# Ledger of designs, part 6: VHH binders against StAR-related lipid transfer protein 7, mitochondrial (STARD7)

Target 1, 216 residues: StAR-related lipid transfer protein 7, mitochondrial (STARD7), of Homo sapiens (Human) (q9nqz5r112to327)
Amino acid sequence: FQSSGVQHHPPEPKAQTEGNEDSEGKEQRWEMVMDKKHFKLWRRPITGTHLYQYRVFGTYTDVTPRQFFNVQLDTEYRKKWDALVIKLEVIERDVVSGSEVLHWVTHFPYPMYSRDYVYVRRYSVDQENNMMVLVSRAVEHPSVPESPEFVRVRSYESQMVIRPHKSFDENGFDYLLTYSDNPQTVFPRYCVSWMVSSGMPDFLEKLHMATLKAKN

## First folded at step 1 (VHH)

Design l2 (framework vhh_gefurulimab)
Fold by ESMFold2-Fast, scan of step 1:
Structure l2 (fold): chain B 216 residues (1-216), chain A 124 residues (1-124)
Amino acid sequence: as target 1 above (216 residues)
Amino acid sequence: EVQLVESGGGLVKPGGSLRLSCAASGFTFSDYAAAWFRQAPGKEREFVSAIYSGGSTTYADSVKGRFTISRDNAKNSLYLQMNSLRAEDTAVYYCAKDLYDSSGYEFEDYFDYWGQGTLVTVSS
């Protein structure tokens, strides 16, 4: 038996001729928009809108799952490696669920105004299924009302699943990120183009580099 | 301000037992994850055990089956019951409290509050 050679990871998203397997009355096919050495990026239209749901499948062999997971949870470190962050802080932790509510203010490319997000984040390590999960979604919070200084993003969802090739503490893993966002812009085509060609790819590459640097 | 104070360290012979205590002020251990770490002479600090908000526990492989982590809400205290002690268990033991109910419990950088440590020496 070769358990070290057998990998269990999330299925790679595919552009489907027929339709999406997990949709009903909302079926759309995935379209690959970027194929890079360490990740592939797909999008699919959200029915009735000019917006897209995005999916990333990535693989790294030079960092551990735990290092990659922890760098994403480190709010102070993210402010150091993510040049687009204007503000990022935890505003509340829920005693019952352990979830965190964060306020995140970020630059968007000209001519778009900066956006702010209020979102709840929950994360878990599943030892039995050998995976780590990070889920975020936009929420409203009374201590952070909408401000005229920034455009509040009200529709935001992100889910990342990390699957080790071997263990949480050995180099090598796959991750699957599914993401959707409505930045509420009068330049929707420009915003979509930027997000696909620059926003998401730059974020993922910087996250990888930040993980490598954090090893020390 | 908010503090953690360890006690119960000492000198024991191999095969002996010891119970460490950690008393908290300003918060309760039942709300979020709490952990024990240790640092042996000449080595970096390592994870020993954690208890999560829901009461589930995790142990380092080196101590699994010998150590038991627990907490007492009435006394606002965290405990580490150490049985079948070995020479390699010799270390300064630290109590750590995480405001996150996070999965990063094995990493010291993710704990918000730390005690000053208590020395455990296992020697003949």
Scores: ipSAE 0.000, ipTM 0.095, lowest interface PAE 19.7, mean pLDDT 77

Design l3 (framework vhh_vobarilizumab_d1)
Fold by ESMFold2-Fast, scan of step 1:
Structure l3 (fold): chain B 216 residues (1-216), chain A 123 residues (1-123)
Amino acid sequence: as target 1 above (216 residues)
Amino acid sequence: EVQLVESGGGLVQPGGSLRLSCAASGFTFDDYAMAWYRQAPGKGRELVAGISSGGSTSYADSVKGRFTISRDNAKNTLYLQMNSLRPEDTAVYYCARGDYLEGFSYDEYMDVWGQGTLVTVSS
């Protein structure tokens, strides 16, 4: 029997390891690299590189799913709470699908050059399955050609699934974030170390604090 | 087997040009940063030029404007075009795989090295 109001606890990311079923030996397992009060962080090697795909499982009980979702979609507000943002601009909106193309320019840790991303973002609120989904991936767009001013990130994917404990407008939810990019750097090991120790944790903490401030 | 093989070294007159090649095998070449290092007699190894997996480049001040690093991912080959050569460019040139800081050099981050190719700039 289906039961309305039963909390949906997603499996731990480590248990959700994905293999390529048509390619024996291509399965990469998740490694836990951080266990904090509000989230756990795992990484999985990208074959042939010094880079990783990251997965975050987090839980908040002091903010609503809708506030957390809306803060991420609010481009102007993100520029205020995310100190690494140099530029964040919606360059195209598709009125039929609701997809948006964004240009995002961000600081990387010294001595790395700043990176820019052109990506399509799609979001959905699934009332039937009681979840919110935000998906982003790198694309090319004629209005934003590559520039020598920034290193263009051509490989970028992000997916976040938010699952309420109760409703979209009541405090409490779990989220699962899966993220990868290739910053095309001459020191990928330093970049990975920064991402795990500072980049990812600081982003998640600031996102939480921004959501608390947006709570009316 | 992971291997880097340099070629193209030789004797040239001051003001001349040479192109060095490094053939990579045994790994996915386009996933790695690559670099050219050199070592003159009695000196340590120094970074000459580096290139990221995405094509971003870095050069030592002594070679800026004269040397160009490039890569051909389809051929698994790294190149160093050396123009306006000087006697002080005389060294063994090494191809290396790994990473280094942009604007800095850390040969300890390079995990695979070629055998080297000698470049002599006469007088």
Scores: ipSAE 0.000, ipTM 0.153, lowest interface PAE 15.4, mean pLDDT 81

Design l4 (framework vhh_8h63_2)
Fold by ESMFold2-Fast, scan of step 1:
Parts: sequence; structure tokens; C-alpha cells
Structure l4 (fold): chain B 216 residues (1-216), chain A 123 residues (1-123)
Amino acid sequence: as target 1 above (216 residues)
Amino acid sequence: ELQLVESGGGLVQAGGSLTVSCAASGFTFSDYYMGWSRQAPGKERELVAGIYSGGSTYYADTVKGRFTISRDNAKNTLYLQMNSLKPEDTAMYYCAAEWLDYSGTYDEPYDYWGQGTQVTVSG
């Protein structure tokens, strides 16, 4: 089968238009909250809450899709470049499905307590559609019960799609990251403000730098 | 309400140049990946060039070095500058827009298609 031969990368979210509303009217339009040289950040409200779903569209031309993808999967390396990580551990690996269950404990800015996440991570390299996908969502796992030391985040979802400009092993790609969580805080507006102004930008910059350093 | 209108096609001699344009309306142009595809009679449609919302470009090997894609977000217009045209470039050229609105995956490429503009290169 001869496809068009090109897999297109996602454009930025629709900030001013409504195009993804389902029959129930649940979805709201995206609002741009940050426009940086190498990425743009959008948000939309989660109905019934003071929280947001976030979307990031970014482009890199100095690293390969495979390097960027692998750095995100490397749990030991992430503990070295991500200063907010208190603990990051793979609890269970399923070789057949490619699923991993992780326990992640992270600093939150004062006055918020540290949070922990137990989540399943699945990833795939889709050669037919020329893309790499990484999906995560909160789960319960009997080996990691809730602890009074940390606030357990029970609602967390993340999806990243990486689309090469050429191939998986040549420099240049776009990525689209969509995520949401509920950090269960008395200060939701403060938490949202911190994530947008500091947390997310710092994470993305450090991830890029970590990928450059891991480049062989 | 969404509309793409191609223009600028015509008859040109081999070795010549031509610019085709696409005027977009009814959507936030700056948010879309924009592309040019072409189809000659009896052949499959092929993607010729693409430009991401951030300005990065893609070119098919058949046109690399000869064609240049560009966008003017203030005018909601997409351009394809075609140089060193060959008889093999003869085709209907289509403007396309692609939006990722479903969980980070494509339901289908090129969600919005224009009516096309004919380019004929004589040898």
C-alpha cells in the first residue's frame, strides 16, 4: 500500500474556536497561556473544578525523536536531571504488553505537601504512522498503598505524541503533550499558577538539555 | 464556514517558475499545519510540501531544492514557489490543512481540502 508517504505533525490547539465539543458539550476551547521560542502551552478548564487540562506543542531540530523518547523512559536518568523527583521507581514491568507501573514522588512548592503518583505507562513506536506515543494514567496498585507522608494524586492522565520531521533517527520532530491531574490542594489557583509559570517550562527545558547530554 | 481557495496555476514552459497561493478563511490559520499536495491524471495524490504552525518545513524528494513553501499568518495565506519546473510537475495542486484534535492521533490526514489549481508544464 502506497500512503501519501508523509505523516504530518500536529498543529497548535484551537485557542479561539470550538471544534472538539462532544454531543454533551463537555469540552471547552483552548486558551494560549505561554508562547515561547521552542514551544507553546495551552489550557482549557476541567468542568466542575478549578483545574485545567494542558496541551504543549513543541519543536526540536537538534535531537532525534528516538533520543527524546528514550530519555523520557529512562527512570534512572530522570532522577539525575529532574531536581523535583524525590522517588521514581518502576514497580512492575509487563514484557508482553510493554506496560510499566511506576511510583513517582515529587516536591511541590511551599506551602503544599509533596505528592505521590502511582501510574501505568504504555508506549509504542508506530512505524506504519511514523510516530511514537507515550501514555500514562493513575492506577491503584496493592504494592504501593497510600502513605500519610504524601498526598496521593488519584486523577492523572498524560499523552505525548512525537512525530519525526524525517525519521526516528534523524534530528528534528514535533511533539504534542496533553495532560491533566488533580493535585488535591487547598490552593488550586496557586498550584496552577506555579505549574504554568515555573513547573512546566523548567521541566521541558531540562528534558531538552538532558536529551542533548545523552546524545551519543 | 471553513474554506480554502487555491489560485495562481497556469501553463508554464519547462525550466520556468510559478507561485500558487491558498487563501484560508473560517478558522484560526496560524494554528494549522498547512500543506500542498498534487495529483496528476491516473496517478495517486502525493504530498509535495508542508509547513508546521511554528514555521518548520517538509519537502518531498521529488521537489526538494526546487520548491519553497511559506505562510503569511497575517494574511491567512499559504504559498508554494515552484522553480525549475519539469513536465512531471504537471498536476492539480491542492491546499490542505490538518488539525490534531483527537487524543494526539490523526483520524485522517488533511482534514480540510480546497478545490485545487491546475499547473501545466510544457516540454
Scores: ipSAE 0.000, ipTM 0.120, lowest interface PAE 16.3, mean pLDDT 76

Design l5 (framework vhh_6fv0_2)
Fold by ESMFold2-Fast, scan of step 1:
Structure l5 (fold): chain B 216 residues (1-216), chain A 124 residues (1-124)
Amino acid sequence: as target 1 above (216 residues)
Amino acid sequence: QVQLQESGGGLVQPGGSLRLSCAASGFTFSDYAMYWVRQAPEKGLEWVSTISYSGGSTYYKDSVKGRFTVSRDNAKNTLYLQMNSLKPEDAAQYYCARVSYDILTGEYEAFDIRGQGTQVTVSS
């Protein structure tokens, strides 16, 4: 993950403005698509495609950074609170580096087919910069070939940075999640509309509630 | 096989209440956001309410907000719509669906209506 290093909190993205692009059209601005009490969601076009990169900036004051981080890493607990999970398994773990290769199979609302992901995940607790980082990207793995049962997502990248307001074990933090995904289907626009209008809000709500339940 | 069965409709007077139910089978109910839609005579399908798969997020058509409450019981595979302070304009055939609705654009992208619906009539 590319470290910004110098900022405690990422700056709020500016809405996209027509005609304010670089001459190459490469430097797209973020467009806000949702403004909710606990998070804001932006998107920007991926040049040369009909797809978007998404960014979520969220703030919680009732859970700790460590609780939120650990809930995301706990695959057993994830299967209990995330009702869309069909399968979530660590298929390979590097004990030294802590990198994990996961196979994740998830429901999409009918008529969309279920998707599966094979991705490498790496996480770190950076005490020097007072942040926790979770990075994931799609990979190929010989033990999990493509199956006709599911649509394989080949283009998946996410980066989450969690920045405490105080400490890792005190309530209050901001997080920045940046992701891009290509859950291919005959109706890609409907999948994207569902993800933005229902999928992502529901996921973030469930993640927050799951973190509260894990709280002492 | 996916099945949705609506019930609980009937005839009520203006200001009355009804509780609609939608019994789901043939799929993992807890994995899907659910919708209530309605169709009045001589009109198209009209979105009424959406509930997330956890039940923690709910959305309503402006004209029913504060009067209708959507809820779900994932253990019973059942979706509910509590309708209070019913008005003549609420009279319609009510259906449940599990297909996406684009809340940001207000468009009915797709609705997988499987059941016959349940009729709500509001008259004196």
Scores: ipSAE 0.000, ipTM 0.107, lowest interface PAE 17.5, mean pLDDT 74

Design l6 (framework vhh_7qbe_3)
Fold by ESMFold2-Fast, scan of step 1:
Parts: structure tokens; sequence; C-alpha cells
Structure l6 (fold): chain B 216 residues (1-216), chain A 119 residues (1-119)
């Protein structure tokens, strides 16, 4: 008896819920900057900046979607396989919603100072559409104020969609990662060059190896 | 530059079938079909993920249309059955450069292929 007499509209388009810079950046064309055996890497300019949004398409046939997903959620394990991590801590956790606030401190290439991120991470397993989703974005949290010890990254967004070839527990899937941040650096071109040549490829290779070593 | 080329449109009688194809000149992520009927705005028809594991349909075409893809041929298909006069439109192929989520957003579009359903 709670039904409305008016039509229900479809969900709001995702482009309208993104930040203005990401929405404007969507109008720019993707350019492929790396084509490797297990993944392709593209970038596109963020309008008004010298920075890029990155997109990775990857395919694996030797690990399961669930293993790959769980390795990314395991903060203790990430500190073991990701050599750039200085600190990675869950600040607060809502187990019911799957929402977590994390504080992440990472090395950047010399001469850049280390950066810290405070971000909310949400994840979902969509059994109806046969996909797993992991979304992160920068937030402010009173327990982790900005400090002079690290450069705080205030603009950060990451979205990964994992689509099984068969099931969540059988080997084989495709994934898509969209990533952007603003490291607030006086060396933006150097930072972009490092990200493409080392940062992103090394991260993805180590993530794959970490997944292969993960125990069921 | 990525190009999308549609084919398979034509004149068909109500209750008939048509298969549309769209060939991409390079790699695409998510792909979909949109249509624009006479005097109407462009509307969503169907979309498909890269792996083919996820498909989405507009309510008006569910049960009648089937979207599929052949990644080895860089080709997207739309099998249209039980066609109605209301399906008369120019059908556009679209490719998504972003993650498919709640709403399909597309960066690349074909020129369209015309479908006319006669009574």
Amino acid sequence: as target 1 above (216 residues)
Amino acid sequence: QLQLVESGGGLVQAGGSLRLSCTASGFTYAMGWFRQGPGKEREFVASISWSGGSTYYADSVKGRFTISRDNAKNTLYLQMNSLKSEDTAVYYCAADSEFLYDWEEYDYWGKGTRVTVSS
C-alpha cells in the first residue's frame, strides 16, 4: 500500500555523481600508454590540470575473482607485498555495509615527499550481474587530521570492477580499474612519467603475484 | 581514432526479426545499443560487458531483443525478434570508455543503421 501514483525514474547517471573534474575529463579521449601480456593501461587528461585519469583493463586465467578481490581487501597482506606502503590502517569499519575508512601512507619517487591518503572504501559482490566492485575515494576524518609529516592527497578516486569468465570461485576474469589522484606536487610531469613507467605496472605485477601466493 | 560501423538495418514487417551488427576498429570495453525514433530523443536499448557476463535491457525490449558480442571479431550484435512498429528507429552502436555501473555512459558512437517496421 505504499506505492506511488507517479512513475519511478531510473537511477541517476554515474557521470552526474562524479566530481566536476572527473566528469569534464570524461570528454577527453583515452590514449593507450602500455600494452602488456596481462593488462592494457590508458590515460586521459584531467581538464585544467597537468594530471591524468588512468584506466587499466586486465585479464587473468590463473587466479579466481574471489582470490584477487580478497587480496586487495587484506590490509595486513598488502603491507607485505606492496613495498611502497609505509602505513596502512583501518581507522573505522562498518562490517554490515562493507564500508571502511583507511589511512594509507606511501613512498613517492625521490625527490617527492611521501603522501598520505584518508579514504573510504566500499565493496560489493553483485551476484545478479556477476561482478565484484571495489570503490575508494578521499574523505576527511577527525581521527586523522592533516599533518606536516606527509603531503595529504585530498583528490583521490579508484574504482575496480571484476567480471568472472565463469564463477567467482573458478579461475579466469577481466577487471577494469579507473584511478585518479592529485598528489599536489611541483613535479607533475615527473610524477606522471613514474606512474606510467613504474608505479602502476609494478603495482599490478606484484598484486598478481600476491594473489597467486594467497592461500584459499 | 576508434570507429564503430553498424549494419543489418532495413525494412521488416511487424512480428519479424532483424540482426544488427557493429564492428569496432579497435579495442572496446563495454558496448551498447541506443535508438532514436521519429520525433523522439535517443533512448537506451541494451548493453553488454566486455566478458559478456552482464547484459542490461530497456523494459520495452526485454524478452524480444538479445545483445551479444564476439571479441575476436571486435563485433557487437543485437538480435531483434517480435518487432513492433514502435521499434522503428535509427539504431546506434556505442562504446563505453568508463566502468559500466548503474547507468551506461559512452564515449564513442557509430553513424547509425535505420530499422523500419511496417504494419
Scores: ipSAE 0.000, ipTM 0.163, lowest interface PAE 12.8, mean pLDDT 79

Design m1 (framework vhh_5c3l_4)
Fold by ESMFold2-Fast, scan of step 1:
Structure m1 (fold): chain B 216 residues (1-216), chain A 127 residues (1-127)
Amino acid sequence: as target 1 above (216 residues)
Amino acid sequence: QVQLQESGGGLVQPGGSLRLSCAASGFTFSSYAMSWVRQAPGKGLEVVSDISYSGGSTTYADSVKGRFTISRDNAKNTLYLQMNSLKPEDTAVYYCARGSRYTYLFGSYTPDAFDIRGPGTQVTVSS
């Protein structure tokens, strides 16, 4: 039902979420795997693998959209609240577009090696449509070649849309996160199990707590 | 009423140090990136340093990098600028400002960066 002008129903995942270059056979249906206080999590198989694309719908009423958005963009603060980060640095910044290339190195659970990501991040505040958007995708960058120390993730995409309940600077919003990667593992079922039971829930909880701490 | 009030300026010899403070009131200080901006006599405004809303990220102008340190205390609604190894070229009125390149980059509502400034504090570096 509608409350304060906003329906409290999570949006249905749309059928088509893959680009032309990601077309790999028959499209799979989204299935709900987790329903928690602050978020719902869906997944669908990545064809030919034991890995999944994830979709998260979340709601917070105790932090503002701007605070949540800014916590994700604050690279130095993320190193403080995200215990899995080994390295996180901005490699290149395009001053005109605001696009940033980042190098991110993260712990994975034993027996997996740590992974590194080189990705471009773009973000926008759309005042006309009352939303904030953060998108990231893996890229290659000559300053950060592959290293035997870490397993390079070459397939990584993330898109988050944040929609305020009131304004960007008042408490309350919904977000929709679509996420996929291929961590190149010989233990794909173990990786999936860890991601669903620990990785994703812990990350989202810590992100929320980090936002609350930044507010206070 | 939204207010910013600087303090800590004064006359200092070259090579000396000063610590500037800015007390903020009337808004949620912890939700905004903040900047120190200066204006030397006969020159335009220069952004000296800015800091993210959490204090986790900072930037500095090339003219002050390695000598100045920006910091904030969100519990006290206070912004700081520690100025070391001061040079005659650092002589200016120093303003505390709400916003930064960071806030602009993150989609600030303010059409003009630094929409709220304090009255400024004079720093004079001379022998």
Scores: ipSAE 0.000, ipTM 0.130, lowest interface PAE 16.7, mean pLDDT 77

Design m2 (framework vhh_vobarilizumab_d1)
Fold by ESMFold2-Fast, scan of step 1:
Structure m2 (fold): chain B 216 residues (1-216), chain A 124 residues (1-124)
Amino acid sequence: as target 1 above (216 residues)
Amino acid sequence: EVQLVESGGGLVQPGGSLRLSCAASGFTFSSYAMAWYRQAPGKGRELVAGIYSGGSTSYADSVKGRFTISRDNAKNTLYLQMNSLRPEDTAVYYCAKDTSYVWGSYRLTGFDYWGQGTLVTVSS
């Protein structure tokens, strides 16, 4: 079921509040909130909340798909380039499927407490469709129970599809990232403002720079 | 200086059994997940069985109930007990160390370091 959504060609990003029919037949309109050199950022409301689902369409011509993909999977390297990471560990790996369960603890801007995430991540390289896919979602794991030290994020989904312009090992690709979470905050509007103006753009810019630095 | 050396392969009749061993050196064996892969003639490499550092195991559907992966951390040795062997199990079997996320891994599985392999032939 969930795998068919990952395997399907992502819909082309649309500007100017273009909407898509959701699972209940209701449209949610995408609103472009940022247009930067390397990416465009859209958001749409999550029905019944003050929160948003985010969509990023990005293009790079100075790094390879493989480098960009590997930098995201490299847990040790991410702790070096992502200053918000307090902890990032692989808790469990399913050897046959390649799925990994991670525990991620991250700073949030004052006055919000730090959040922790327990999520399963799966990635694949699809040579036939010339794409790389990375999918993550929140799960429960007995080795990482909730702690009063951090606010546990229980709703988290991320999907990234990378499409080379040429090959996995030549410079140039597009990527589509769809992201949502519920940080369980009493300051949802503040959190949304921070995510759009700082959180997401800073993360993407640092990820690009980290990929450039990893280039040999 | 990671070294993995497989042994125990050979010729066996259908329904027979073999035990493969992998001697590991050059790293803290007990800290890493280990796996067995195989490559049949003219085919790609496939994952057969894996074992986490804590001892939990995972198997490909084709071998569940017939193969058992195990480890001896005191001896730095990985094992694969193969029972009820079938002609389709004929392959070179490779021991692999979990490399986490390694640059340049095309399959992006985390198991990029293999030994030289040991040949298993199941024939009647």
Scores: ipSAE 0.000, ipTM 0.140, lowest interface PAE 17.5, mean pLDDT 78

Design m3 (framework vhh_gefurulimab)
Fold by ESMFold2-Fast, scan of step 1:
Structure m3 (fold): chain B 216 residues (1-216), chain A 124 residues (1-124)
Amino acid sequence: as target 1 above (216 residues)
Amino acid sequence: EVQLVESGGGLVKPGGSLRLSCAASGFTFSSYAAAWFRQAPGKEREFVSAIYSGGSTTYADSVKGRFTISRDNAKNSLYLQMNSLRAEDTAVYYCARSLGYSYGFLPTYYMDVWGQGTLVTVSS
């Protein structure tokens, strides 16, 4: 990314193209859900399901890449600003690969059971390509078996790439997030409308404020 | 006791205006996002508008440009100013308190407290 000539919005995601790949390599076309000043959101159906994969492109100009990255990695801080976290803890850490296995339990809308996630996240700072990367996916771990107390989310993937406008420690960056998950429920239409059209701006504001407060 | 109470509903002619109020009690209103939903007879509840703790607002496409959501944290109150009302706006209007939750990185919201609703009828 160049400081003055930075592209704050990538070209719209490419539509699914035909190929000779396995059926698992086939993907639906992206559709734009939201186009706002600070971010764009696209989604596409996951074939054979009523679920979506989401993609977010966003820009911040008043926080640093490192601050934003660290707030996402700080499990103790997240429990302080995210009141819906019932449990969030690192189960094991591999210092060589930067991989961490986490157990996350979160409140879900009444009358549904709370959801829990066991996922591995891998993060890296790539100085050669001037980017920070955070990848997460659901895994199984012997110390955290499925429990009838919670609904285990077994399909979860996210990938975030953060690209500085200047440096990791100067304000300004773009991020690209691709995400999918199956919470094993069908939300009422009003909840889905609320989540997509309303929830995202509020969460991004809270995440932004949490990042600003963390630097104090 | 955590409570939301709507008021201001009534009968209004097409093209008219109406202001709904929602009084919050038993919690720190300023710390929460709040929203208006509506439900017409025989239909599912639908989102109308939301206002966040920081003051940002969002509207459903069907009401954008006609409705205005606002809040008064000192009075623990949420408002919906409805202008240019149409027959299709006839519904029971509910105010709700919103909690965000993590859904990966995607923000997700659910309503944990609801008012009992106030009826708005737009008819000649």
Scores: ipSAE 0.010, ipTM 0.260, lowest interface PAE 9.6, mean pLDDT 78

Design m4 (framework vhh_8h63_2)
Fold by ESMFold2-Fast, scan of step 1:
Structure m4 (fold): chain B 216 residues (1-216), chain A 124 residues (1-124)
Amino acid sequence: as target 1 above (216 residues)
Amino acid sequence: ELQLVESGGGLVQAGGSLTVSCAASGFTFSSYAMGWSRQAPGKERELVAGISSGGSTYYADTVKGRFTISRDNAKNTLYLQMNSLKPEDTAMYYCATPRYSSGWYLEPEYFQHWGQGTQVTVSG
């Protein structure tokens, strides 16, 4: 996984290319599916599936990069502001690298069963490039085997890059979030519709409000 | 050991009614969502009805308004009341529980532990 990464804004999708036109090593095109005051949301097909990778570009001027970053790392606080969380705990920490393995259990919309994720999370503050990075991906861990209680998600990736407008401790930043998972459902179109209309927008708005409340 | 035993199938005339039942043992029945699926010769197995541990129900479009699923937790028994039966309802009917004990969501691919089935035949 990555401790730092540089990603540019997603390119504007071309209106004349709406299909999955992939040719020998070319990536699928991004499609904008939501344009709101504080963020834009794009998606692109995951080849061979009815699922999508999502990308969010957002801007806030009322919170600091450090506050926004720290709220995402605070597992106890996330359980308070994210109503979909059933369980969220750190099961292992690497003292040297600071990487963490987490067990996360979350509600999905009816008619989908709750899912659980075992994932490794790594984060870094890159002062030289003036950015903060948070990367997560699904892993297997012997202390958290699959259980009959939840559907285990085996394909999950998330990367967020936060770039200050001024400094890490002054209000104002842009962020780029790239996200994909495979919930392993027979209702992929319903899941995609929910993710675009509710799941992703509600998560981002609640995260922003949680950051505002935390700064005191 | 989880065991499901279906019964109550038989021959019925079009427009008639029939109730099939499923006796469950070997697990905490009241904690699980339960379902009924059916399979006609040469066709895929179809989930027709489901009921959560809390009593919320699901019906496939093919049976909505005609079939009613219910459960009796005291007797560890699941029921499917079938009204206004059509020849197209002719199938082997199976009782099932989901793979996961948590939640009451009805994703057909996670229904496991099919019983032996009970045959329902609807004549014209």
Scores: ipSAE 0.000, ipTM 0.191, lowest interface PAE 15.5, mean pLDDT 80

Design m5 (framework vhh_7qbe_3)
Fold by ESMFold2-Fast, scan of step 1:
Parts: C-alpha cells; structure tokens; sequence
Structure m5 (fold): chain B 216 residues (1-216), chain A 119 residues (1-119)
C-alpha cells in the first residue's frame, strides 16, 4: 500500500558543519539537542510558533527490524509499556489497505492537561528497497468528537523509516523518526523542554526495552 | 488521473425514493456525498470509510439516507428514502486518495447528478 505524502528522507540526518547551528538561512536548520549511545535527536523551529519538528536517528543491534516494527503496531502491548497512555483504541480499520484510525489519550506533564489525538496510521514493508515505513497523521473522525475532558491535538505527524543492516529478521537496524505536533499549550517552552529532556528519551528507551521483552 | 462518475438522479415525488451511484476509475480511501441546492452553499450529506465500517450522516438526512459501497466495482451508493422538497439539489460524489487530514478533505469530485423532488 503506497503511502501518500511520505517525504524523501536521507539515510542519516544532515551532517553537522561549522556555522550550520547559527545559520540565518531562509531554510529552517536542524539543531542537535541530544546525542546518546542509541540515538541522536534534532529539532527545527516551526515558523510562526514556539514549537519544533523533531528528528531522531537511532541504531539497535540487539533486536530485529520486524520485532521493533511489530511492537509499535501492537496497541494492547503499548498500553502495557507506555505509562502515559490513558486510552488507545483502534476506531476504524481498512481490511484491504491495513490503514487504521486510532484514538489516543495521553498524560502531559503537570501543569498541562491530558491531550487526545485522532490519527490515521499506515504502514508498509518494502522488500525491494529493504525498508519498513510507519506514518501517522492527525485526522477528524465523526465517531470521536472533541471532548471538554481533553485538549484535542489537531496538528500531528509522525513518520518512521526502519532500514535493516542485514534482513528484517536479523538483529540490527537504523531508524529515522520525524515527529511534530501542536499540543495547544499556554506553556510551549516548558512543553518543548520536557519533550527534549524526558518525553522523547523516555519513550524511546521504553520502546527499546519493550521490544527486548517481546523478543521472547 | 482519478475520475468519478455519478448517475441515478432524476425527478421524484415527495415521499419517494431514489438511488444514486458513483463509479471511481481507481483506488479511493474514504468517499462521500455532498449536495448543492438552488441558491445555497455546497453541504455535506454522508461519508463512508473504505471498509464500510464507519459511516457519518448530516442531521438533515439521518434516518432517511443510507450510504454504502461495493469495492469490487469501485462504486459508491446513496439510497435516498422519504424524499422532501428541500432535498432538491445537485448531488456530488467526492473521494479521498490520500491520508485523511483535518479537516477531512476530499481530493477528487464528480460533476454531479441532479435530483428534483416535487410536491
């Protein structure tokens, strides 16, 4: 199933060069905000906002691409390993394409209220180019109207490309995740700080551990 | 690339029934029906997901109209029952070929089929 609107991604994020971080070029530049053993995290400003688009490049050598991919698609398992999930339900499936519409309700750090997301996700396994792709985008769905109980996130995009080092069923792969959302918060700087220092790193670490645990 | 062809419109008496169809020349994800009455803005009537598992209706047609699809024929249907004079409009078929977006946006439109309900 071809994913419409998927951006062309390089194998690795744009290389760092002297002056890139301070560039006043018209194009928004990626800024590295975290460099850890298993992943690197970059961000770039979303023009006209206090918000950022995030990019993660990660490498694992102790799990297979298929295991990592499947753990992300397993909605019931995610509710077990992701402590921030309040609700995660598939509200519609297209049995031919495999596209799913999900309703996701998640804790945000105090003092922010919980957010809910209605999004479509589509995934594909490209055997010819040896990659797996998972994309998600916020949508409106008549079965899940906005509720005063949660702040509805209307701008949300996530794209992950997984590239095996050998095969889908052998340990070792790289992944590239590009992520953005607008949580509609009056504390955007606090939210950005939390995302970089805790939100993204904790999520990625727990996802890796969940994959290792599911391996058996 | 994609073409949508509507059929089934015509003249019908109030209280009558009519079935519209729309055939797509290729793959569509979500599909819907919209209508535009004389001197009015185009308004939403009904939508259906690819699987047929989710349908939504405008309040003005709920309980009277039924949307359905036959994916083997790439065809969308609208069964209209208990027709009223205010249902008089040109009915347009619309399709999404991309991921759903907020607001839900239709990429392709048919040329429309006219429905006239007389008293």
Amino acid sequence: as target 1 above (216 residues)
Amino acid sequence: QLQLVESGGGLVQAGGSLRLSCTASGFTYAMGWFRQGPGKEREFVASISWSGGSTYYADSVKGRFTISRDNAKNTLYLQMNSLKSEDTAVYYCAAQTRYLSFPSTYDYWGKGTRVTVSS
Scores: ipSAE 0.000, ipTM 0.115, lowest interface PAE 16.7, mean pLDDT 80

